# Designs tried in a protein design chat: miniprotein binders against a7ua95r516to809. Part 57

Target 1, 294 residues: a7ua95r516to809
Amino acid sequence: ASLSLLSISDLVPDLQFIFFWMSNAIEILYFIQQKSPAYMQTIELMDDKAGSKESLLSATISANEEAMTILEEVIMYTFQQCVYYITKTLYVVLPGLLDCNPFGTEPSSEQCRRAAGVCVCAVCVMPEAVRRVVSVFQTTSDLLQQYQVHSEIQSQMFAYLFFFTNVSLFNQLIDKGPARGWFQRSRVLQIQASVKILLDWAKGAGHNHLAQKFFAKFCSTVTILASPPQQLSQMSWKALCAEHPSLKPVQLHRILTQYQLMAELGPLPIWQPSSEDEAYIYRTVDLLESFENH

## First folded at step 17 (miniprotein)

Design dq6
Fold by OpenDDE base, last read:
Structure dq6 (fold): chain B 294 residues (1-294), chain A 80 residues (1-80)
Amino acid sequence: as target 1 above (294 residues)
Amino acid sequence: SMTYYVVIRTDNPEDLERIAERLRELAREMGLRVEEVIREGDYLYIIITGTPEQVERYRREVEEWLKSQGIDARVVVFEV
């Protein structure tokens, strides 16, 4: 199937299998970690009949170490597989978020239309492009809860997915934004509103802290671009750096340069990088975010 | 003070110019600073600077005015 046809719903059966094994491996690992000391003590308290105690203890230690190693490998592997499949679905739907007009009359979700009434739930009033992104996160959350995956692993999963989403959206906006018209005043406001709807969902789902943390770069970028020219032109480079610490100097410089072009502003001395940052604005390698920095 | 944008959507785009004029006037009357007004298709974007309380009052006054005019328009407010 073309990547364009891959929905999170199509992956649910495979993801269920992976989450099943991940959850079980975590549970078994936890059991071994918690119970192993008690078993070792029990063996140590046994009567040493014919030197069998030391051999049994050694064999038990070795077996537990091997089992824990295998379980850790299974957990890592299953986690990576989940992330791989889920990020593939995100990759497909995330561009739609940048093209979304959240203020339009998009029809309610097909699921809510099948319910005999106009559902006014936050998901039903959500733009389709935002709903598709939310569906990926919600399905992930539902699966993690269904299989009772350890809370730390759930947090790590969402941290990575939000990180991936931020990197993907940021890089697309910086790279393709000028060509796609995403720097136009109305379009920026649409993008900002779409992301706010997503963040509001994340807040309602209990992921507010993670969402705010990992979306910081994209949110800062959109906030700058959404700012009216009269306000932004009064902000110095130093002030912008201080308000948007998530942005590297090269990133801020690119955003401001594109803003100047779109707003038809002449060169603004107040946006001139500091002497300290001047060398960094030319580091084009640092312009786009890396997926490896998580 | 924070910056907000008020988005108005109507099925009658011919009214957007009149709406924009009134909303600018209303903002001035309420002591809000209008930073920018953007019209695109069926949408009007008014970017304003004020306190959260001022902007909430502004939103209410806008909705009341639209109702009084018989204009079926959706009003949404976002922070910049």
Scores: ipSAE 0.784, ipTM 0.945, lowest interface PAE 0.6, mean pLDDT 90
Fold by ESMFold2, last read:
Structure dq6 (fold): chain B 294 residues (1-294), chain A 80 residues (1-80)
Amino acid sequence: as target 1 above (294 residues)
Amino acid sequence: SMTYYVVIRTDNPEDLERIAERLRELAREMGLRVEEVIREGDYLYIIITGTPEQVERYRREVEEWLKSQGIDARVVVFEV
């Protein structure tokens, strides 16, 4: 049934099973690593009358090595299965972030009280498209916590989820953006707002560092696109590269080309690549990101 | 200083030029920098830079002015 699952809530029973396995394997591995030296010390204190102590020590070392190897493989496999199922659901919900208008939501709370034909909101309500992405991340976080998965594994999992989110959104924006109108000035502001709402959730959930590191390329892209024309046109290519090191020359060039077109800044080049970078601005093989781990 | 998107939606897009003109004036009077103004369909986007206190005062002045003009509008003030 895993191939037919569309929503994270449909995957929860399978994810619970996988997290259970992973957490138990981690705890057993840790126990063997921490307690094995103490057990071998007790063997060393035994009277060695018939040489049986050496055989017992050797058998114990061999059994521990085999157990640790098996457990490490279980941990790697279960981690990969979790990531597979979770990213499958992310892939379905992420495109909505590029199409949503966070400024078009109807206020329904006392915070956005309707006054005599004027409705003023101090904060943007979380759009449904953003909520669906957050639901995947929050469900994952809740399961990791419920099964007390080791913090390093939790961090590695969220690092990959933010990386996947980064690649998925960047590739779709670059690939479909011109045809879908996603580079229009108003649309970029809407996308920036949606990303800000998502990043605020990540910060509140304790994932800020991982999001900053692994979601960087897409966030840099939207930051550049959302920049006012008067500000961006005054920045040099060198300055943009320094401010946005996650972007490859071909990617930055493509983003600036779309920006110049949609902000109607005329046909003359504004951002001249450095002589070193000029060799790479048309390298189409580097334009889209790979979903393979880096 | 922080960047804000002031987003105005109205059923009467003929009002948007008048709204944009006044909101630029108000921003300047309150010491806010107007970075960009975008008009699209029923929407007006004004990008401003200022302190949270300046922007809160701006928000109140915008609401008061819209009411004084009889303009039906939805206003979102979003901190980036």
Scores: ipSAE 0.799, ipTM 0.946, lowest interface PAE 0.7, mean pLDDT 86
Fold by ESMFold2, look of step 17:
Structure dq6 (fold): chain B 294 residues (1-294), chain A 80 residues (1-80)
Amino acid sequence: as target 1 above (294 residues)
Amino acid sequence: SMTYYVVIRTDNPEDLERIAERLRELAREMGLRVEEVIREGDYLYIIITGTPEQVERYRREVEEWLKSQGIDARVVVFEV
């Protein structure tokens, strides 16, 4: 498959063009929706006994309907084009979140202290892999603000970008995790830390509600995998389903199977699915998520 | 109370067992619950649960102890 290696900054000129036309179409649509009733009332006040007032009203209604339909299509098309370009960039940078070690980032002051042979206690800073993802989101936010895109459209765009991020990370973790060693205890803690740093950025940027909603499946997965064995072993299948409602039975079963293997808790299953869920834990068609909305 | 990852890396991995034993003792002495200890390669991960005030004292005691032992280690205390 062909991969785009372009950064978000390389796409800015194209995105500026698309955002410009999307914003214009939105403003024209709102003008028709908000100001058209006043214009129609002006036509109704015209004194025309021959019935030409009724013909003008009918033609105006038809023209407004045609214009609104066209504008809605332009908004939908430009929105989809923005999302297409932005998610191509996200596709390139998201895998790095699963491979980075946020505890291994070395600031320059630690290098100076290392020469002295002294222990340092450091704060975990944003790793470069996380920064690359944040750069895509931040550039998107900056462009949406620059072109004064309506706040509802901005929210819908970030909802989709977070949805895309969740699907991409979850599918890669589940599909590639065994081969890449991502279920090892230390690796899961590293992944959890990277996700926490990203979520903290989202909260500080005003996207906390959307991130909490749309990252739920991936976050639940990592939360379970990062749980200490003593804590998780005390939870029943039913309790885990209740705590993590975003996970399908096949997904939860897969996660717990990998957890038990990597935490070395023995071969006998610890978590017994309910009788109702037993029918679903091997439905591999339900394991990975679709990038398609609804 | 909150969960923290205490992550230690050293160029001298022979020290990790001694570090793990002492850091577990310090956590219990300060009222912190040690949930898990993981050693992989040059890294040691200690998962603890406690108040931010307990963890701040723990962080300082860990740094002081490592210095007293002459151990060249990098320590991150990460709130989850």
Scores: ipSAE 0.773, ipTM 0.940, lowest interface PAE 0.8, mean pLDDT 85
Fold by OpenDDE base, look of step 17:
Structure dq6 (fold): chain B 294 residues (1-294), chain A 80 residues (1-80)
Amino acid sequence: as target 1 above (294 residues)
Amino acid sequence: SMTYYVVIRTDNPEDLERIAERLRELAREMGLRVEEVIREGDYLYIIITGTPEQVERYRREVEEWLKSQGIDARVVVFEV
């Protein structure tokens, strides 16, 4: 109950605090790393008055190592907290992405509605369900930029968020898809369009490579399901495996089985798994993706 | 050749059958392969196979035809 009411906007104050400390800790860590060699060299160049140089050097090394260790722990902790809060908000909004019709007339974003007139920006023309997902990512991006978080940390954060999103959407589609009618031809096309809008945003935001990498499994699934029966029925198991290497044999087999049922196709020998894959198609434990593999 | 779906939405769902028939014919005239046609509510989905250039030409011809018929419809094209 309480999770359904949590928007990314409600978490911004807490996230700002965490991002502030994360950014500061990173900055201090880099400062120490850059200055440490110079400090050591400076100490080495000092006149060795009464053996104090070695003790000062040792003390400085020890202090720097301890400081860097603490800072790394702070960075790791703050990063994990950010990811935790942001993924909670994603968890709430992601199901809407599978149910939305992106071809319908939906209202403009609240931010653009406050501007005089009809805004035709990419965000305003987005379906509400897509816009909610994009809002989480955009807010994250804005915070990372606001606090000037190191680019590597930004990339790691988006990598994880896209990973999480892919796992969530994939698992929902595979698990609930048959019952929700998400395997119906029109619904698949709607899902594909919605995902493309999200990917276009990611491309515009400079995250194209990460998005392509981490959404590969979900995109492959939707691409197969969106394929016309006449075309897909001509593709062999081996060809499908080659075109969609992100899918495990058990996953591909499940997708094709559900496709066959929805398209009212008879058994297709061409989709029969290879002898090498035959043992793997029954590994139901590998059907759904794990959040722990990242 | 790539596969595309053309989505047409109209406020005049009574025209969708006529639209579908004409758009199938138009696709044939343009040498496009029609893979599937799906009607759902106020939406028409036409799945076609062709080159990007052929499909863009098809989109333009569809929009022009709809305009000539006085049909207020949105046309969107996606790659499968």
Scores: ipSAE 0.701, ipTM 0.917, lowest interface PAE 0.7, mean pLDDT 89
Fold by OpenDDE base, fold request of step 18:
Structure dq6 (fold): chain B 294 residues (1-294), chain A 80 residues (1-80)
Amino acid sequence: as target 1 above (294 residues)
Amino acid sequence: SMTYYVVIRTDNPEDLERIAERLRELAREMGLRVEEVIREGDYLYIIITGTPEQVERYRREVEEWLKSQGIDARVVVFEV
């Protein structure tokens, strides 16, 4: 009950605090890194009055190293906390994306209904379930920009969020898809359209490369499932592996098996794994994606 | 050639059969391959294979035909 009510907006005050410290720590770290050589040179050029120069140099080096270490720890910690809170919010909204019919709902953003005009922005015309996911990413982007977080850290954060989203959606689709009817022809098309809308937003937000990279596995899965039976039945195992290199053999085999069941296709010899892949299709440990690999 | 699905939504589901028939004919006339036709509730999905230019022309012709028939329907096209 309480988790379903957790919106990204509720986390903004906490995230603001974390982003503030993260940004400041990065700025201070950068300052120390840039100024440290100049300080060392200044000490080296000082008159060696009574052997104090070497001790001062050593103390300055030690203090800078300690400060840099602490700042790196603060950056890492704050980054992890941001990711934790944001992914927790994503975890709540992502299942709605798989159940979304993007073709049914009139675009009505509650936020834009308050404006005296029909907002035709991409977010306003977006299905509610997709909009909820986009809102998490947009809020994250806005906060990162507001606190002027270093561009590399921004890229790493979005990379992880897209990774998390892909893993979450993929695992849910593979695990729960058969039971929830997500492998049905119309449902697959709805899922694909919903993800395309999300990817179009990511493209418009400047994250196209990251989105394409990290959503590849989920997109490949949905593309296979969306493919007409007549087309897919003509594709060999080898051809499917080549077109969808992001899928492990066990994953592809699972997808094709579920497709066969859904489409009431008999066993297709053309989809039989190669002798090389035959051992890998039984590695059930590799079926679901891990969150730990990032 | 790429595979696309054309989604038709109407408030008049009784028209979907007639729409489906005409959309199949139109696709054939335009040299598009119809892969699959899915009807579910108020929705019609036509899966077609063609060039992007052929599919864009098809979308326009479908919209014009629907308008000429007085059918209020939304037409959306996605790539598979």
Scores: ipSAE 0.784, ipTM 0.945, lowest interface PAE 0.6, mean pLDDT 90

Design dq6
Fold by ESMFold2, last read:
Order: C-alpha cells, then sequence, then structure tokens
Structure dq6 (fold): chain B 294 residues (1-294), chain A 80 residues (1-80)
C-alpha cells in the first residue's frame, strides 16, 4: 500500500499479501532444490530411443537454474518489502522508549498495586512505549508463523529488525540525548529498565541470541550510562573497551563525556584513551551508525 | 547477587530525604550493597546489589517502615 500508516495493525493486510508470496516462493524453491537430483537421475535412466536424453537433461538444468534465480529474486524482494513496511512503523514508535518512565506506570492488577515492592513485567503492566515496540515484533512473529515461513528467513528478518532498532535507538540517544535530557542519571535508569523489559520479551519469544548480538551497541551504551559512578570511575579505558567491544572509540568517548557531565564528576578527564585510540576519539564521521549493513 | 532498582514515588517529596537515609541504613543492616542513590522530583532511586532473598526481605522492611511512619508512597523493586 501507498498509505502512510502509523501502526503495524494498519499494515497487516499488506504484510499478509507479501508474506503469502514470500512463503510460496520459498516452498517452490525448496521443491526444485530437493527434487532436481531425483529428476536428473530419472532422465539418466531413460532409453535414448524415446528421445535425446542429453537434450532433455540440458533443458531441465537450464530451466531449473532460471527458475531458482527468479525465485531467489522474488524472495529477496518480498523480504525487503516486509522489512521496509515493518521498519517504517518501528521508526515511529522507537523514540518513545527514550522518553518513557517505566516506573510511573500504575499497576493494572489489584494484587500488584498492594504488593508495591515487586515489579512485574507483563503485558498489562508493560509501559505503553515498550508495548508499542513489542506489538510490532509480536505481530511480525505471528505473521511469520501464520505463513509458516522457513526458520532461517524468520531469523534473518528478526536479525534485521533488531539491527534497525539498535541503530535507531543509538543514533537518537547520541544525537538528541543532550537536548532531550536523556543522559540525566534518573533518565538513564528509566531507559535501562525499558530496555530490560524489551529484552525480557525477546528472551521469552525465543530471540535471545539475536537480541544479544544485534542490540549490543545500544545495550553497551545504556549499561555504561547506568553504571554507578564509583564503579565506572574505577574502570580504565582499556577495561571499558574490552567489556564493550561493540563501541567505537569516538562513541565510547562521547558516552563517557556525557556521563562525566551528568554525574557531576568534575571537568578533568577520568578516562584516558590509549595512544592507539587517541587518534580516533574525535572521528565524528564514525559517531553515528549507518542503517546500511555492509 | 543481582542489581535492583528500588524506586520510591511520593506525593510528599519532603519525605524523600529521610526515606533515603532510612533505606540506606536498612540495606547496610541487611548486608545489601547500596551502589547509588538518586533523588529527582517526586522520585527516589536506590541501586542495590544483593540476593533475591535479601532484596525480598528488604522490600518487606521498607514497606513496614513506610507504614509505621505514615508515609504514603509507592515502591517498585525492579531487577536489572
Amino acid sequence: as target 1 above (294 residues)
Amino acid sequence: SMTYYVVIRTDNPEDLERIAERLRELAREMGLRVEEVIREGDYLYIIITGTPEQVERYRREVEEWLKSQGIDARVVVFEV
């Protein structure tokens, strides 16, 4: 559809159409790949008197290769279309995670309200901003299951959605964080809690490995920012780099600069980059992540 | 040992300083490590490290103390 849609629910009919064709193309490709050797064997056993088996074999190989090429292109195109529509909705809802106060949400159950010493992370208590993001992922998962899309394709789709989420959140935090107050101590704890709720959903949904792999940069950023000052100030630059290899030197430097400012640790640098990294901490071209995964 | 955020919100923010002082004392008495205390607006955030059993006892003690003081506050314990 050419409509500008605000929620994943509005896109479901279009996504159903695209998933239908993607799953059909995968099924046909699998059939060709699995049955082609057996068919070639049958041709080899044919009597040449029924016709030229070498000509039939050559035509069959050519037809298979052409069909597989076309099907691979259809699968790639439909995959890209699904990702395009889904990430369009993610782009709209993701910034809300950075503005969210998960501790300001009233418990929805009577028992939960009276047991105020325990935080429960269920759909009915999930902050609205987190719920909107989870809804996109859950709807995607439901559609992939409904159309019985091959598990490898499901994995690739969630890998890309988590990659997109990571880039979007990281770039927004780094770029807009100072102006939006997102580096304040209380805000970082709120962001950490929202991320934890999202990661708990991903773990329960069977996406833990993909989330850990593709959220690494954003999660490392929030982990550093959420660290208590006494703990973080005692870690060397080298130790931080080793613990957070997903962060480039310019990114780590920017995060630590904002941390030092907001934790009021004074103007003198606490973390000294290594000589090797010193050349890279001001490479602003490397500060933000690309949405292209080359 | 795991990290928890103990988050207190009250309509009477004048109480937050004495809440923070008492909650630090309770944590020390119970062998919990207090990593950071943040006060902002109507909220108090206490970052503690301990076992789930220690934190559950801590939560109960905090609720009992708040009740004994007549402090109307909401307490959330969030495992990080």
Scores: ipSAE 0.791, ipTM 0.945, lowest interface PAE 0.7, mean pLDDT 85
Fold by OpenDDE base, last read:
Structure dq6 (fold): chain B 294 residues (1-294), chain A 80 residues (1-80)
Amino acid sequence: as target 1 above (294 residues)
Amino acid sequence: SMTYYVVIRTDNPEDLERIAERLRELAREMGLRVEEVIREGDYLYIIITGTPEQVERYRREVEEWLKSQGIDARVVVFEV
């Protein structure tokens, strides 16, 4: 009940506080790392009055090491907290992406209706379910930029968010797909189109490489399911493995089995796993992706 | 050649069968291979194989034909 009411906008004040400390901690850490050698050299050039130089040097080294350790802990903690809050908001909106028909009449976003002009921004033209997902990522991007968070940390955050999104969507599709009818040809095409709109946004936002990398498993799954029966039935197990290396044998086998069922295809010997993969298709523990493997 | 799906939405679902037949014919005339045709509610999905240029030309011809028939329909194209 409480999770359904959580929007990214509601978390912005808390996230702002966390991003502020994260950014400051990174900046201070960088400053210490860059300036410590020069500072130590300055101490070394001082007159050694009664052994005070060695004591000052030792104290400075110790203080810098302690400060750096604390700052690293603050950065890690704040990063984890940001990811925690943002992924909660993603968790709420991601199911809507799988149920989205992106080909419907464009609901104008209520927010853009209040602006005197027809907002033709890419976000306003998006299907509502896609727009909600994009809003989480865009808000994250805006906050990272606002607080001038180091580019490496930005990349790591988006990598994790895309990873989380991929795992969530993949697991939902595999687990709930049969019951929800998501393996139906038209539904798969709707899902694929919705994800492509999201990926196009990610490309426009400068995250194309990360998005392609971390969405590979979900995209491969949807591509297989979207393929026409006459095309897919001509592809061997080995060819499918080679074309979709992000899929484990058990995952590919499950996808093909579900496809066969939904397309009302008879047994296809060409889809039989190789002798090498035969033992792996029974590892049901590897079927769903883990959120801990990142 | 790549596989694409062309999606047609209309407020007149009774026309979808006629639309589907014409779009199959048009694809044939243009040398496109029709892989699958899916009708669901107000939507028609035509899965075709061709070059990006052929598919873009196909999209334009479809839109022009729909307009000439007085059919209010939206046409979008995605790659599989």
Scores: ipSAE 0.782, ipTM 0.945, lowest interface PAE 0.6, mean pLDDT 90
Fold by OpenDDE base, fold request of step 18:
Structure dq6 (fold): chain B 294 residues (1-294), chain A 80 residues (1-80)
Amino acid sequence: as target 1 above (294 residues)
Amino acid sequence: SMTYYVVIRTDNPEDLERIAERLRELAREMGLRVEEVIREGDYLYIIITGTPEQVERYRREVEEWLKSQGIDARVVVFEV
């Protein structure tokens, strides 16, 4: 199927199967881990019938270790498969977020108006492009809850999905931003507002800390670009580095250079990198974020 | 003080220049600093610096003024 047609709804049946096995494997692993000491103790308390106790203990230890190893592999595999499918759907909808005008869309009350009840949920009031991204996260959350997946695994999954989203949006903005006009003053404000709506949803869903942590780089980039020229031109390189520690020197330098071009400010001495950072601003390999670092 | 942008959308883009002038004046009267004014199509963006309380008051005054003029416009405020 064309990647362009892939919706999260189309993947729900496959994801349900994967989440079912993941949840069951976690539960069985936990059961073995909790019961193994008690079983070993029970065997140790048995009457020493000639050599049977040692053999039974050894066999039980070996069987438990093998079972736990297999279960860990199943958990890892199922987790990776979930992430793979969900990130594919994110990849399709994320570009729409950068092109979104959150101020122009009438609340799509028309689609919710067709359901007999006025759904006043925060999702129904969202711009369509934001709603599509939120739908991926919400569907993931609903499935994790439905199958009662362990809270730690849920946290790890959302951490990765937010990481992926941040990297994808950041790289697209830096690479394609000039050509797409995403560095224009009004467009930057639209992008910032769209991301804030997404972050507000994440806060309401109980993921505020994770969202703030993993979106820091993209948010910092958009904040700098949204800043008025008169204010930003008064901030030194050192002050900008301190305020936006998630940005590498090469990334900050690129953002400021693009801002200078867009705002027609020319070279500003106050934005000149420190002698310490001067060597790092030329490391173009560090400009874009990697998906492999998580 | 923090930086905010006030976004106004109207179905009457011919009024946006008059709206922008009035909103600049109102900001001055309220002791807010106007950093930038951006007009694009049916949208007006006013970037202002002030306290959260000042900006909330400004939002209310803008909405009241628009209503008094019979201008159907949506007003939203975001922090930069």
Scores: ipSAE 0.782, ipTM 0.945, lowest interface PAE 0.6, mean pLDDT 90
Fold by OpenDDE base, fold request of step 18:
Structure dq6 (fold): chain B 294 residues (1-294), chain A 80 residues (1-80)
Amino acid sequence: as target 1 above (294 residues)
Amino acid sequence: SMTYYVVIRTDNPEDLERIAERLRELAREMGLRVEEVIREGDYLYIIITGTPEQVERYRREVEEWLKSQGIDARVVVFEV
């Protein structure tokens, strides 16, 4: 009950506090790292009065190491807290993406209607379910920029959020897809279009490479399911493995099996796993993705 | 050549069969291969194979035809 009401906007004050400390800790850490060599050199150049130099050097090294360790812990902790809160909001909104019909929304401009796909420009109204997901990512981006968080940490944050999103969507599709009718031709096309709108946003936000990398598994799954029966039935297991390397053999086998059932296709010898993959298609433990593998 | 789906939504679902017929003919005239045509409620999905340029031309011709027929329909194109 409480999770369904959680919006990213409600978490902004808490996230601001966390991002503030994260950014400050990063800045202080870099300052210490840059200045420590100069301090050590300064101490080394001092006159050696009765062992005081060695003691001062040792104390300075120890203090810097302790400070850096504490700062690293603060950075890690604050990063984890940000991820926790943001992923909690994603968890709430992501199911809506799979149930979204993106074709019900009109492009608000003739120019946007002329574009291939759905335009996500400020003039175009995104489907609400897609907009909610985008809002989480956009708010995260805005906060990271507001607090001038180091670019590497920003990249790591988005990498994890895209990873989480991919795992969540993939697992839901594989586990609940048959029961929810998400493997039906029209529904697959709706899902693909919804994800395409999200990916177009990510591209516009400068995260195209990360999005393509971390959504690969879900996109591959949807691409296979969206493929016409006449086309997909001509693709061998080996060809499908080569085109969709992000899918494990057990995952590809499950997708193809569900496709066969949905499309009412008879057994296709060309979809039979290779002798090398035959043992792997029975590893049901590898069917769903783990959130721990990041 | 790549595979695309063209989605048409109309408030007049009775027109969808006529639209589907014309869209098949138009695709043939333009040298596009029609892979699949799906009708669901107020929506028509036509899956076609062609070059990006052919598909963009097809989209424009579809929109122009719909306009000429006085059909208020939304048209969007996605790559599979």
Scores: ipSAE 0.782, ipTM 0.944, lowest interface PAE 0.6, mean pLDDT 90
Fold by ESMFold2, last read:
Structure dq6 (fold): chain B 294 residues (1-294), chain A 80 residues (1-80)
Amino acid sequence: as target 1 above (294 residues)
Amino acid sequence: SMTYYVVIRTDNPEDLERIAERLRELAREMGLRVEEVIREGDYLYIIITGTPEQVERYRREVEEWLKSQGIDARVVVFEV
């Protein structure tokens, strides 16, 4: 593979080939699974006087097992290849969400009211950084529909894509956020707006449930960070844990530490972990998420 | 009621202080809760809580005031 494979549009011909074979393999596997019990019943009803029933049953079981094994391997391999190429493009475009300013995007005249040197917009147009991420998701959705991939497999693919997005954005924010200034109050509002625009796309595309489930940790992080200081300071540690169950104690503690610093709330800690959680707020091994779990 | 970001950008950041003062006054007069005000570079962020109807009226009053002051500005009213 080369660096020129950074855009999802450049990968579409290869993805079409892979989706074609994956979809056909899935369809054949499901057909075998549905028809196999009925065929075994017809063999059991056959006359057994010459012993051919046992031979036919044995051969049928062997052929069935071999076919299902081969098809499962094809499905697994093609699924992994699709995910590999799609997430490579996501990995390249996702960091832009943390750097973009959705409020700096030039509005279209149809979306904005202009009068006497004042331009007022009731909505925020989709920024380029968000468009790049949406393009990956939309292209994937279009290909899955084009090849009529089984709905269970479509859901698994988007579950993984949202999971990957979640881990990538969360880890970069936590790891690089202090050095990059991403915890500054204005930056957090910009990030929250970008996430809102992305989630609105996901809802309109029919992926709301999967996004809510698999994108939860990053969204919770940004929701906390974007909360006005007067509102957040009134919430206890216990209340925050209850509202944001996707966050581990060390993660919540790090988020609140950065929040308190950047919101200028003084050095005295506002949020007091429970005794049980206090043992875990310094477990830095648990701070970042793994791309291989969830 | 909903939370909104009212984001103002101007090429004349020297105007931001008087914009912030007036927009905060307007929000209070209209029954909107001002949660946070952030100034950075040529941007002003005002976080408000209110009904969509209150925020639409606020938006119109903000536009009218900016015109009356001769301030060239881009205003985004974003529902969170």
Scores: ipSAE 0.794, ipTM 0.946, lowest interface PAE 0.7, mean pLDDT 86

